VH-VL binders against Putative adenylate kinase. Designs and how they scored, part 1

Every score and structure here is a prediction.

Target 1, 196 residues: Putative adenylate kinase, of Methanosarcina mazei (q8pz69)
Amino acid sequence: MLIGLTGTPGTGKTSVSKLLEKRRGWKVVYLNDLIKEEHLYSEVDEERDSVIADMELIRERLSGILEEEKGQHAEKAKVNGEEKENITIIESHLAHYITDIVIVLRAYPPELKKRLEKRGYSEEKINENAEAESIDLILAEAFEWCKKVFEVNTTGRTAEETLGDVEKIIDYILAGKENELQEYIPGSLDWIDSVP
Unless a header shows other numbers, all headers, positions and changes below count from the first letter of the chain; antibody chains aren't numbered by Kabat.
F, E and O stand for the ipSAE by ESMFold2-Fast, ESMFold2 and OpenDDE, each averaged over both directions (binder to target, target to binder). V2 = 0.75 x the mean of E and O + 0.25 x the DockQ between their complexes.
Where letters were taken out, [cut] stands.
The coordinates of atoms that the task and the answers printed are left out; those that the model quotes come from them. Centres of patches stay.

## First folded at step 2 (VH-VL)

Design e6
Fold by ESMFold2-Fast, scan of step 5:
Structure e6 (fold): chain C 196 residues (1-196), chain A 118 residues (1-118), chain B 107 residues (1-107)
Amino acid sequence: as target 1 above (196 residues)
Amino acid sequence: EVQLVESGGGLVQPGGSLRLSCAASGFTFSSYAMHWVRQAPGKGLEWLGVIYRGGSTYYGNEFTSRFTISRDNAKNSLYLQMNSLRAEDTAVYYCARGTWYKYPFDYWGQGTMVTVSS
Amino acid sequence: EIVLTQSPATLSLSPGERATLSCRASQSVSSYLAWYQQKPGQAPRLLIKDASNRATGIPARFSGSGSGTDFTLTISSLEPEDFAVYYCQQYSNWPLTFGGGTKVEIK
């Protein structure tokens, strides 16, 4: 099962993913790192000091990773006599362009700005991300491209607290109970006036 | 011109099932979110659910277990599968087009009448 | 769910008069509120979106205002074709909800 963990930079995706990997043993693909390490980009945005991801290259590479993971899972089940969930988490602000099932992490834009400042983002990038979050940009994109979308608010919460919600969502999906996740139906947050 | 035409309504007994269709024309159907809204005779409007471009669906709380929304982009068609119908489901059913995330309905079909009665 | 309360239930006016219709939300919907017009035997028609933006093709006599919990639809001078039922709708939270409607009828 392929699940995306997406959200505006600064919403806690990486921290939650590391905890999820440690606690549940699920495979996590840190997509932004993979893109840079394996040059899964067609162009460089010189003004913004960033790369322009190539979605075709990314999808091809991920297909290979998923096939390898499927093989490893089958081998472990055969050797150990145990079946574990075959779950791969794609962590990236681009994950909603890739996965059919996605969890969108959210953060109150003023708090998001503080988090990005601590991470050394430029003022320009901080303002762009806060503005995008205020208009629900990534959530809106997830609605348009994904088959199942869940929303988790990380405002004022630790990564461990957010992890609890993410684990619940994934466990309910595995149980075929995703229709019971009413508290995570997207679209309940309004932050339009939170950014100047 | 944008047109939405519902069909499949009729008389059904309590406990029965019906599938409604909505035929779209005059726009790129696959690019839009589509909604179902109903209206009981002499009553107000009630939102049933939506299906987005990517296939994600969301329903009014009371409809999640009995109603399913689907679409066929190759046929420019939207569907509402209704199961375990009750007398209180008697209404005119409208399909409506949504333009984007958190947008209202800019075009509606003329509606199709569903009567649930013995 | 968010409850939308429309008042008055019925508004009896003559052509040429100003109509003011109210919609109150049980909790803030920011500006995610739309107004629709429905005539007997017809589907609803979008008039106003985002609380105050007229939909394409809607006459200038229709205007919307408000934010948060209190919203108003104004028809500056009623034309014969404006006698209809008007519904407000919020799209801030799931499930989407409509008000109970205000019937604007000929006095």
Scores: ipSAE 0.174, ipTM 0.698, lowest interface PAE 4.5, mean pLDDT 88

## First folded at step 6 (VH-VL)

Design d47 (from d24 with heavy chain S31D T100S K103R F105L)
Fold by OpenDDE, look of step 7:
Order: sequence, then structure tokens, then C-alpha cells
Structure d47 (fold): chain C 196 residues (1-196), chain A 118 residues (1-118), chain B 112 residues (1-112)
Amino acid sequence: as target 1 above (196 residues)
Amino acid sequence: EVQLVQSGAEVKKPGASVKVSCKASGYTFTDYSIHWVRQAPGQGLEWIGWINAGNGNTKYSQKFKGRATLTADTSTSTAYLELSSLRSEDTAVYYCARGSYYRPLDYWGQGTLVTVSS
Amino acid sequence: DIVMTQSPDSLAVSLGERATINCKSSQSVLYSSHNKNYLAWYQQKPGQPPKLLIYWASTRESGVPDRFSGSGSGTDFTLTISSLQAEDVAVYYCQQYYSTPTFGQGTKVEIK
């Protein structure tokens, strides 16, 4: 099963993904790193200090990665006769363009600004991302592209706390108990008062 | 030609539920969202919520959260609004309209009058 | 929610004269990254559903006469009918779709 972990930069995707990898042993694809390392982009946007991702190349490359993983786990998956469903996490603010199931991490825009400042982002980039978060840009995109969308508020929370919610969502999905995840259904968060 | 055709007028008692349908044609149903807007007699427009026809995701106005239910049937290209616990204040013409999450409403249904009276 | 406020509530204009409707948002509806204002104008005639006139604050919908124009940015917007025609008698609404959609209260335009 492929699950996307998406959200505005600074919402804590990478931190949560690392913890998932460590605690659950799930494969995590850090898509942004992959894009840069393998040049899966068409152009460099110097103004935004970012690259324009080529989604077709990305999809092709990810398909290959997933096939390789299936091949490697086919030998291990017969531990005790029960086929354990392998989970692969796609970590990126672009993950919702790739996966049908996504978890969108959210953060209060003023807190997001602080987080990005600590990371050394430019003022322009900080404001851009805060504005994007304020208008639910990633969430809107997820609604457009994905079949299942969950939302987790990371405001004032540690990575470990956020991890708990993410794990719950995934565990319930695996158990076929998605109907019990009402608290993570999008629409509960509104940053309208924090629009820059 | 893009068309949204809504179900006929409804008369309900307080406390009852009403379900209004909106049949879409002339475009790929799953590529757009259906928004619901109501208008009380002599009043302005009030947004209720939207549903993405392609994936069934929904967003509701806080005012209608828990009382309004939006659904879409892709096989028939039909969207539905169900409003429960009806009150006299719910008397209005209800419109469906085509749009997207951050896009304007470019095509509208003809409207459905829902009257709530004791 | 973003509150939209129109002014005036009603307007009477002579045929052929300019009609101006203002709309204010409680918050900016300009998304800087896209440099677009998430604002639309609708026309509603009696017994009919609303009709989209303008989107992105200043872009006319297809089939809308040139006499209709939208302007403004941020929190202040204006719909202008350069030369009022008899068929323009209607209620006009502004709407933001920057966030959860909200409408102005409407402006009734009549012939003087």
C-alpha cells in the first residue's frame, strides 16, 4: 500500500517519516531528495530556490522503486504464513499528486513561519508558504487528486505526538476501520484569521 | 452543453429531512465539484458546501456541518444534498452549481424550492 | 469566514448611465504567489439562478457583454456597468473563493 505524507514545507513531514521508518520499518521515499538526486525536474526556479518537478519522470521512477521493493519483500513476507501488507510512504509536499491516499500535515501559519525561520528560509519563501498554508492550498490539491484525504494538525505538537496520529490513521486503514477516523476528516481546521 | 437539472419542489414539516438531486450533463462529471447554495425568499445567497464528484470528498459550511450531507453518484452523474432536522428558516431555493475548490461557480441548476411549514 | 460587504444595497441608474457596485472583503483575497484575486461577480435576475459575470476580480466570463467590468485588488473591488441596459436590472453579488466561499449581501440595480 502506498500512502502519501504531504503538507506545506515546515509542517514536520520529514521528522514524522523518519520516525515511521524507525518504529515501523516501513519504506519511506523522500521524494524531494529523489527528485534532486536523480534530476527528475525540468527547470530550476532560482527565485524560489526550488526545482520544477517532472511528474511523469517521477511516476516512472517510483513505479520502478515499488516493483523492486515488492520483489525484495516477496521472500520475506512469508514470515509465519501471514502476508504482511507492505506499506510505502511517499514523503513530499508533492505526494498528493502521486498517491491515492494522503495524510496532510497542517500547522498554524504563525508557527509555520517560526519553523521556517529556524530552517533559514528566505523571508519571501516563508511568507509564500505561510500564505499557502493559510488558504489550505495543499489540502485543496489533495482533494482534487486523491481518493482518501486525512488531515493532522501539528500545531504545538512534537513529532512524536504527530506520529501517534499518523500511525493511528495508517493502522485503521490497514484494519479496514476508516469509518472510525472521523477526527481526521478534512474541514476541521480553519486558518482564515491568520491569512497574511 | 453543460446542464445541471435539479429535482422538483419539496414541502416538509419541521424536524423532517429533505433530499435534493442535481443531475449533471455535458461535461466529465468527475472532473469538477458540485457546490450547494441556498437563497431564502427575498434574501441573499448562502453557501452550504461542496463535493468533489471524482473522489467524494466534501467540505461544509460550519453552519451546516452535521446537518447537511452531500453525496455524488458517478454512475448517474448526480449529486445529492440531504438536509436534516428542518426548520422554518430552512425554507429557501436550493441551488447546485459546478465549480472547484478555489474556483467560481460557472454553471447553476434551476433551483429547488424547499418549504418547511408546520 | 471572510465577510463580504457590498455597497450600496440598492442602486437606481438611468438607462445608458454608469452603474458602480462596491465590494469589500474582511481579509485580503489576493494570493500573492499567483497574483490573483479570488473574487467573482454574479448577476441574478428574478426567478433565475445566479449567472457568473466576472472571476479573478477582472476576467469576464464567456458571453458577458463588454459593458461589464471588474476591478480592484486585495480587499476592495468594484463592478462597473459602463452603460446600463434594461436587461441589466438584477441583483448582483460578489463572492470570494480564497477560502470557504462567502457571498456579499447583494446589490439591487434598478432603472431610474
Scores: ipSAE 0.000, ipTM 0.534, lowest interface PAE 12.6, mean pLDDT 89
Fold by ESMFold2, look of step 7:
Structure d47 (fold): chain C 196 residues (1-196), chain A 118 residues (1-118), chain B 112 residues (1-112)
Amino acid sequence: as target 1 above (196 residues)
Amino acid sequence: EVQLVQSGAEVKKPGASVKVSCKASGYTFTDYSIHWVRQAPGQGLEWIGWINAGNGNTKYSQKFKGRATLTADTSTSTAYLELSSLRSEDTAVYYCARGSYYRPLDYWGQGTLVTVSS
Amino acid sequence: DIVMTQSPDSLAVSLGERATINCKSSQSVLYSSHNKNYLAWYQQKPGQPPKLLIYWASTRESGVPDRFSGSGSGTDFTLTISSLQAEDVAVYYCQQYYSTPTFGQGTKVEIK
């Protein structure tokens, strides 16, 4: 099962993903690192210190990773005598372009700005991401394109609290209890007050 | 070959409702969104909303919220726009268009003229 | 809502000559974290639906002739038809999809 952990840069995707690996042992693909390491991009934007991701190359590579993991999971299941669902997390602000099931991390734009300042983002990038978050850019894209979308507010919350929400969502999906996840259904957050 | 085929022209009185259909073919209907855009005579394009054909999620322009209802029937690969409380200002050609995961409105239906007259 | 303003409202160009249409957004439609300008161009001939020409500001849609190109970033964008053909007589619209989609008012292109 492929689950996307997406959200505007600064919403806590990496922190939560590292905790998920530690606590649950689930495979996490850090997509931005994969893109860089395996050159899954068409060009480099030197002014923004970023790459232009090639979605076709990315999908092709991820398909291979999933096939490799299915082989490993099947062998582990045979040895243990148990058939468990294999979970792979795609961590990226691009994950909702890839996965059918996505968890979108959200943060109140003023708090997001503070987080990005600590990460050393330029003023241009900080303002750009705060605006994107205020207009629900990533959530709206996920809501339009993905089959299952869950929203988690990280504002004023610890990484452990966010981890708990993400774990609950995934566990309920595995149990076939998605309809019990009402508190994570998109539409409970409104950042309109932060729009200029 | 991706194709969107819309229902025929409608003539309505003010206060009535209209329901326009958009039948998709040539692609996996449930993997895309369907957007609705209208164009009044001699005017530009106006976005109404979209529906995620895979799960029924919708988003509406604020102007049309409360009057427009978007639905999709996966068994027939058909999307629908229902517009209620019609006014003469709603006279327009109504288009459906396919939304894709990284580009806007790549395929359009032929359009459906809705005329609202007293 | 992001207001999209095109110029000129109409343009007459001789066959084989260059046509240039400008589009300005009321705020930036660039999201560099996705490395994208959320800007598209459409062609609409009389009695026909719009046809997608350009998306992400500069990427040509499949089947669109090489003479069509898009450029610009942030708030200022240009559609160029390098050598106008008779079949290019149409109204051209820019559209942003960074937020609630909005279209420019259109630019009518005619042969002089």
Scores: ipSAE 0.572, ipTM 0.819, lowest interface PAE 2.3, mean pLDDT 87

Design e49 (from e42 with light chain L96Y)
Fold by ESMFold2, look of step 7:
Structure e49 (fold): chain C 196 residues (1-196), chain A 118 residues (1-118), chain B 107 residues (1-107)
Amino acid sequence: as target 1 above (196 residues)
Amino acid sequence: EVQLVESGGGLVQPGGSLRLSCAASGFTFSSYAMHWVRQAPGKGLEWLGVIYKGGSTYYGNEFTSRFTISRDNAKNSLYLQMNSLRAEDTAVYYCARGTWYRYPFDYWGQGTMVTVSS
Amino acid sequence: EIVLTQSPATLSLSPGERATLSCRASQSVSSYLAWYQQKPGQAPRLLIKDASNRATGIPARFSGSGSGTDFTLTISSLEPEDFAVYYCQQYSNWPYTFGGGTKVEIK
């Protein structure tokens, strides 16, 4: 099963994903790192100090990763005599272009700016990401691309608290109870007035 | 059972003001986005705007200067303040429920009539 | 803003006939299009959401299709209670907009 963990840079995706690996043992693909390390891009955008992702290369590489995980999962199920769901999490602010099911992490834009400053982002990138978060950009994109969208507000919360929300969402999906997840219905946050 | 009941309509002179209310029941009001839509007699439907559960609002282009949407989650109530009313504002005004961004209006009130005439 | 053009403006049919209503958007709305039914003196009622998904309690004779800019509402066999005005609505981008309506009336 492929689940996206997306959100504007600085919303806590990486921290939560590392905790998920540690506590649940689920495979996480850190897509932005994969793109850079394996050159899954067509251009370098020197103006923004970033790369232009190549979706064909990305889909090809992920297909290979998923086949590897499927084979390893089948071997574990055969050895243990149990059927286990194969979970792979795609961590990226681009994950919603890849997965049908996505969890969107959100953060109050002034708090997001503080987090990005600690990560060494340029003032230009910090302001761009805060503005994008204030207008729901990633959430809007997720609804266009994904079949199921869940929203988690990380403002003023620890990574461990956010982990609990993400684990609950995934556990309900695995149980076929995702329609009972009323508290994670998207569209309740509105931060348009939070940036100049 | 989801219910939306508009009130506060009536006859008002041009240039006047009117405040419409929408009483909600049968659902957790504070978790939903709420909309106002109007319909002039014999005409089509016109979206006025939305208020999200946190209180932020978005309006149709011609309504931003004269109309204000607000909500009171403790009272399960949605409001539309209309100022500087004109004859073309004569319409039935509906409140409608939306659940999130890019979602249609799944429940409507029966509307309240506003007539602007001297 | 996104303009929705409905055609025809009026559709005169008899009970038992098939009704086909068109809605065209001035730019892509993906599948973010709904259809509503409105009878005289009543509020609109949601029929179809996301271009093709029937709302709860809507009979199977109502179906929707299309994506992007061209959308269709079909009523396979008209019942007496189906004579009404039908509106399409996009919710892809603000401001949300409605089509001008198609009146389905008894011939």
Scores: ipSAE 0.015, ipTM 0.452, lowest interface PAE 8.1, mean pLDDT 85
Fold by OpenDDE, look of step 7:
Structure e49 (fold): chain C 196 residues (1-196), chain A 118 residues (1-118), chain B 107 residues (1-107)
Amino acid sequence: as target 1 above (196 residues)
Amino acid sequence: EVQLVESGGGLVQPGGSLRLSCAASGFTFSSYAMHWVRQAPGKGLEWLGVIYKGGSTYYGNEFTSRFTISRDNAKNSLYLQMNSLRAEDTAVYYCARGTWYRYPFDYWGQGTMVTVSS
Amino acid sequence: EIVLTQSPATLSLSPGERATLSCRASQSVSSYLAWYQQKPGQAPRLLIKDASNRATGIPARFSGSGSGTDFTLTISSLEPEDFAVYYCQQYSNWPYTFGGGTKVEIK
């Protein structure tokens, strides 16, 4: 099963993903790193210190990765006699364009700004991301592109706390208990008054 | 002209199942979120659920276990699968266009009547 | 869920009179509130979106106001065709919810 962990930069995706990898042993694809490392982009935006991702290249590359993972898992399953469901996490602010199931991490825009400041982001980039978060940009995109969308508020929370919610969501999905995840259905957060 | 036409309503026994359809025309169906809303006789409106462009679905709390919303963009069709029907499910069922997240319903069908009775 | 309470349940007025309908939310819905008109045997029609924006084709006599928890639909001068049931709806939070409706009837 492929699950996307998405959200505005600074919402804690990477931290949570690392914890998932460590605690659950799930495959994590850090998509942004992959894009840069393997040049899965069409253009470099020097002004924004970013790249324009090539989605077709990304999809092709990820398809290959997933096939490899399936093969390895099948081999392991034959050895141990237990069929374990393999979970692969796609970590990126772009993950909702790739996966059908996504968890969107959210953060209060003023707190997001502080987080990004600590990371050394430019003022322009900070404002851009804060605005995007304020208008639910990624959430709206997730609704458009994905089959299942969950939302987790990371405001004032540690990575471990956020991890708890993310794990719960995934566990319930695996158990076929999605109907019990009502608290993670999008719509509970409103940052409209926090537009920079 | 935007048009939504519901069908599939009728008489069904308690515990039975029914699948409603909504045929859309006059707009790019695949670009819009679609909703189901029902209205019991002489009562108010009740939101059942939504399906977005990409297939994401959300339901009212009471309906998640019994109702399933789906769509076929190639056929410009919206569906509502209803299982384990109860007498209280008797209502006119409307499909409505909702565009995207946090948007009201700008177009409605005329509705199809579902009657659950022994 | 967010509960919307409409008042009054019934409003009896004459043509030409001003109608004021209220919708109160159990919690803030910001400006994510719509008003619908429903006539007997017909589907609802969108009147107001985002608390105060008149939908396309809606006469100027209809206006919406409010934010947060308190909202008002005003019909400045009732026309004969305005006698109907009016519903408010919030689309701020899941699940979306409707008010119980206000029936505007002829006195």
Scores: ipSAE 0.000, ipTM 0.546, lowest interface PAE 13.6, mean pLDDT 89

## First folded at step 7 (VH-VL; from d47 with light chain S33D)

Design d50
Fold by OpenDDE, look of step 9:
Structure d50 (fold): chain C 196 residues (1-196), chain A 118 residues (1-118), chain B 112 residues (1-112)
Amino acid sequence: as target 1 above (196 residues)
Amino acid sequence: EVQLVQSGAEVKKPGASVKVSCKASGYTFTDYSIHWVRQAPGQGLEWIGWINAGNGNTKYSQKFKGRATLTADTSTSTAYLELSSLRSEDTAVYYCARGSYYRPLDYWGQGTLVTVSS
Amino acid sequence: DIVMTQSPDSLAVSLGERATINCKSSQSVLYSDHNKNYLAWYQQKPGQPPKLLIYWASTRESGVPDRFSGSGSGTDFTLTISSLQAEDVAVYYCQQYYSTPTFGQGTKVEIK
């Protein structure tokens, strides 16, 4: 099963993903790194310190990764005699374009700014991301592209705390208990009054 | 109601540049991308490029790289297409349309006729 | 770039009859892990911009009549008008958005 972990930069996607790898042993694809490392982009935007992703190349590459992972999982299952659900996490602010199931991490824009400042982001980039978060940019896109969208508020929370919610969502999905995840249904968070 | 309103018709000489505007309303401008598509008289649709209004990222058709420039002004919810080094074959109706990353185009502007003639 | 090829170039159909337009892509526009075909259909009437009819190969856009349907997967797609109406006279375009967007050359639908 492919699950996207998306959200505005600074919402804690990477931290949560690392913990998922460690605690659950799930495969995590750090998509942004993959894009850069394997040149899955068409152009470099130096002004924004970003790249223009090539979605075709990304999809092709990810399909390969997923097939490999499936094969490895199957082999492991055969060896251990226990079949477990194979989960692959796509970590990126672009993940919602790749997966049908997506968890959107959210953060109060002023806190997001502080996080990004600590990370050494430029003022321009900080403001752009804070604004994107304020207007629910990624969430809106997720609704458009994904079949299942969940939202997790990371404001004032540690990565471990956020991880708990993310794990719960995934576990419930695996168990077919999505109807019990009402607290993670989008719409509960609104930062419109916090636009920078 | 979602609306895209484009600037008026343009007549240009070969070698000149043209800038077409597309003003968006009825939705959050920064939540979507603006695509540009042109159509020569009696011909089909040709994709030029898109700009993400939220972060300013752009993608261009290889055919138009270096000659087309897409910009967006979030303060006015207006997208712009600038096409330089105009040729007679650039004569077409130019459309802006709303979309997302590699998304179909659900709302279109009324089109802007650009005529390039000596 | 993915090349889109429509067939036929023009089609004359009697009122109330079925119109079928085919579209082929030079490569698959199906993303299996997303389980979506990145294929759209547009209708364009004279002097008007294109109108989105179908997306994800088979999903009708809001407000589009039921007589319009999209089918297909991978590289072969079909737009069907089950019962052609007078207002359906137009040029229809397929478009892939799996990668850099590209359009088919268009199919002109007329009343016989």
Scores: ipSAE 0.014, ipTM 0.541, lowest interface PAE 7.9, mean pLDDT 89
Fold by ESMFold2, look of step 9:
Structure d50 (fold): chain C 196 residues (1-196), chain A 118 residues (1-118), chain B 112 residues (1-112)
Amino acid sequence: as target 1 above (196 residues)
Amino acid sequence: EVQLVQSGAEVKKPGASVKVSCKASGYTFTDYSIHWVRQAPGQGLEWIGWINAGNGNTKYSQKFKGRATLTADTSTSTAYLELSSLRSEDTAVYYCARGSYYRPLDYWGQGTLVTVSS
Amino acid sequence: DIVMTQSPDSLAVSLGERATINCKSSQSVLYSDHNKNYLAWYQQKPGQPPKLLIYWASTRESGVPDRFSGSGSGTDFTLTISSLQAEDVAVYYCQQYYSTPTFGQGTKVEIK
């Protein structure tokens, strides 16, 4: 099963994903790292210190990874005499373009700005991401294109505190109880007036 | 071949409701959104809202919130726009258009003329 | 909402000459982490639905002639028809999809 963990940079995706790997042993694909390591990009934007992802290369590579993981998991389940669901998490602010099920991490834009300042982002990039968060850019994209969308507010919380929410969402999905996740259904967060 | 085929023209009185259909074919209906856009005679394009055909999620232009209702029927691959409390200013051609994460509004229906008059 | 303003409202150009249409957004529609300007251009002929010409500000849709090109970033965008042909007589709309989608008011292109 493929689950996306997405959100604006600074919402804690990477930290939560690392904790999930440690606590649950779930496979995480860190998409940004994969893009860089396997050169799944067409050019580099030196001013913004970023790469321009090549979605065709990314889709081809992920399809290969998922096919191999399905085979490895099936062999493991057969050998052990078990039939357990295989979980792969795609961690990226691009994950909602790929997965049908996505968890969107959110943060109050002024707090997001502070987090990004600590990470050394340029003033221009900090303001751009705060604006994107205030207009729900990532959430709105996920809401339009993904089959199942869950929203987690990380404002005032650490990665450890957010981990509990993400684990609950995934556990309920695995149990077929995602309809009971009312507190994570996208809803009332509205940051629109937080940008100048 | 991707096609969006809309229902026929409607004539309505002020205060009534209208329901326009948009039947999709040639692609996996549930993988895309359907947007609704209208155009009053001699005027520009006005976005109404979209529906995620896969799960029924919707977003509306603030102008139409409370009057427009978007639905989708996956068994017939058909999206619907219902507009209530019609006014003469709602006279327009109503279009459905397919949206995706990669290409905005890449295929459009032929349009449905809705005329609101006494 | 992001207001999209086109200029001019109407443009008369001789056959074979360059037509230039400008579109300005009230806010930036660039999201640099996706490296995308959320801006599209549509062509609409009388009695027809709009037709997608360009998306992501500069990417030409399949089947659109090379004479159509899009440029610009952030708040200022341009649609250029390098050599106007008779079939290019239409109204052209820009549209942002960075937030709640909005269209420009349209630019009517005519032959001089």
Scores: ipSAE 0.474, ipTM 0.788, lowest interface PAE 3.0, mean pLDDT 86

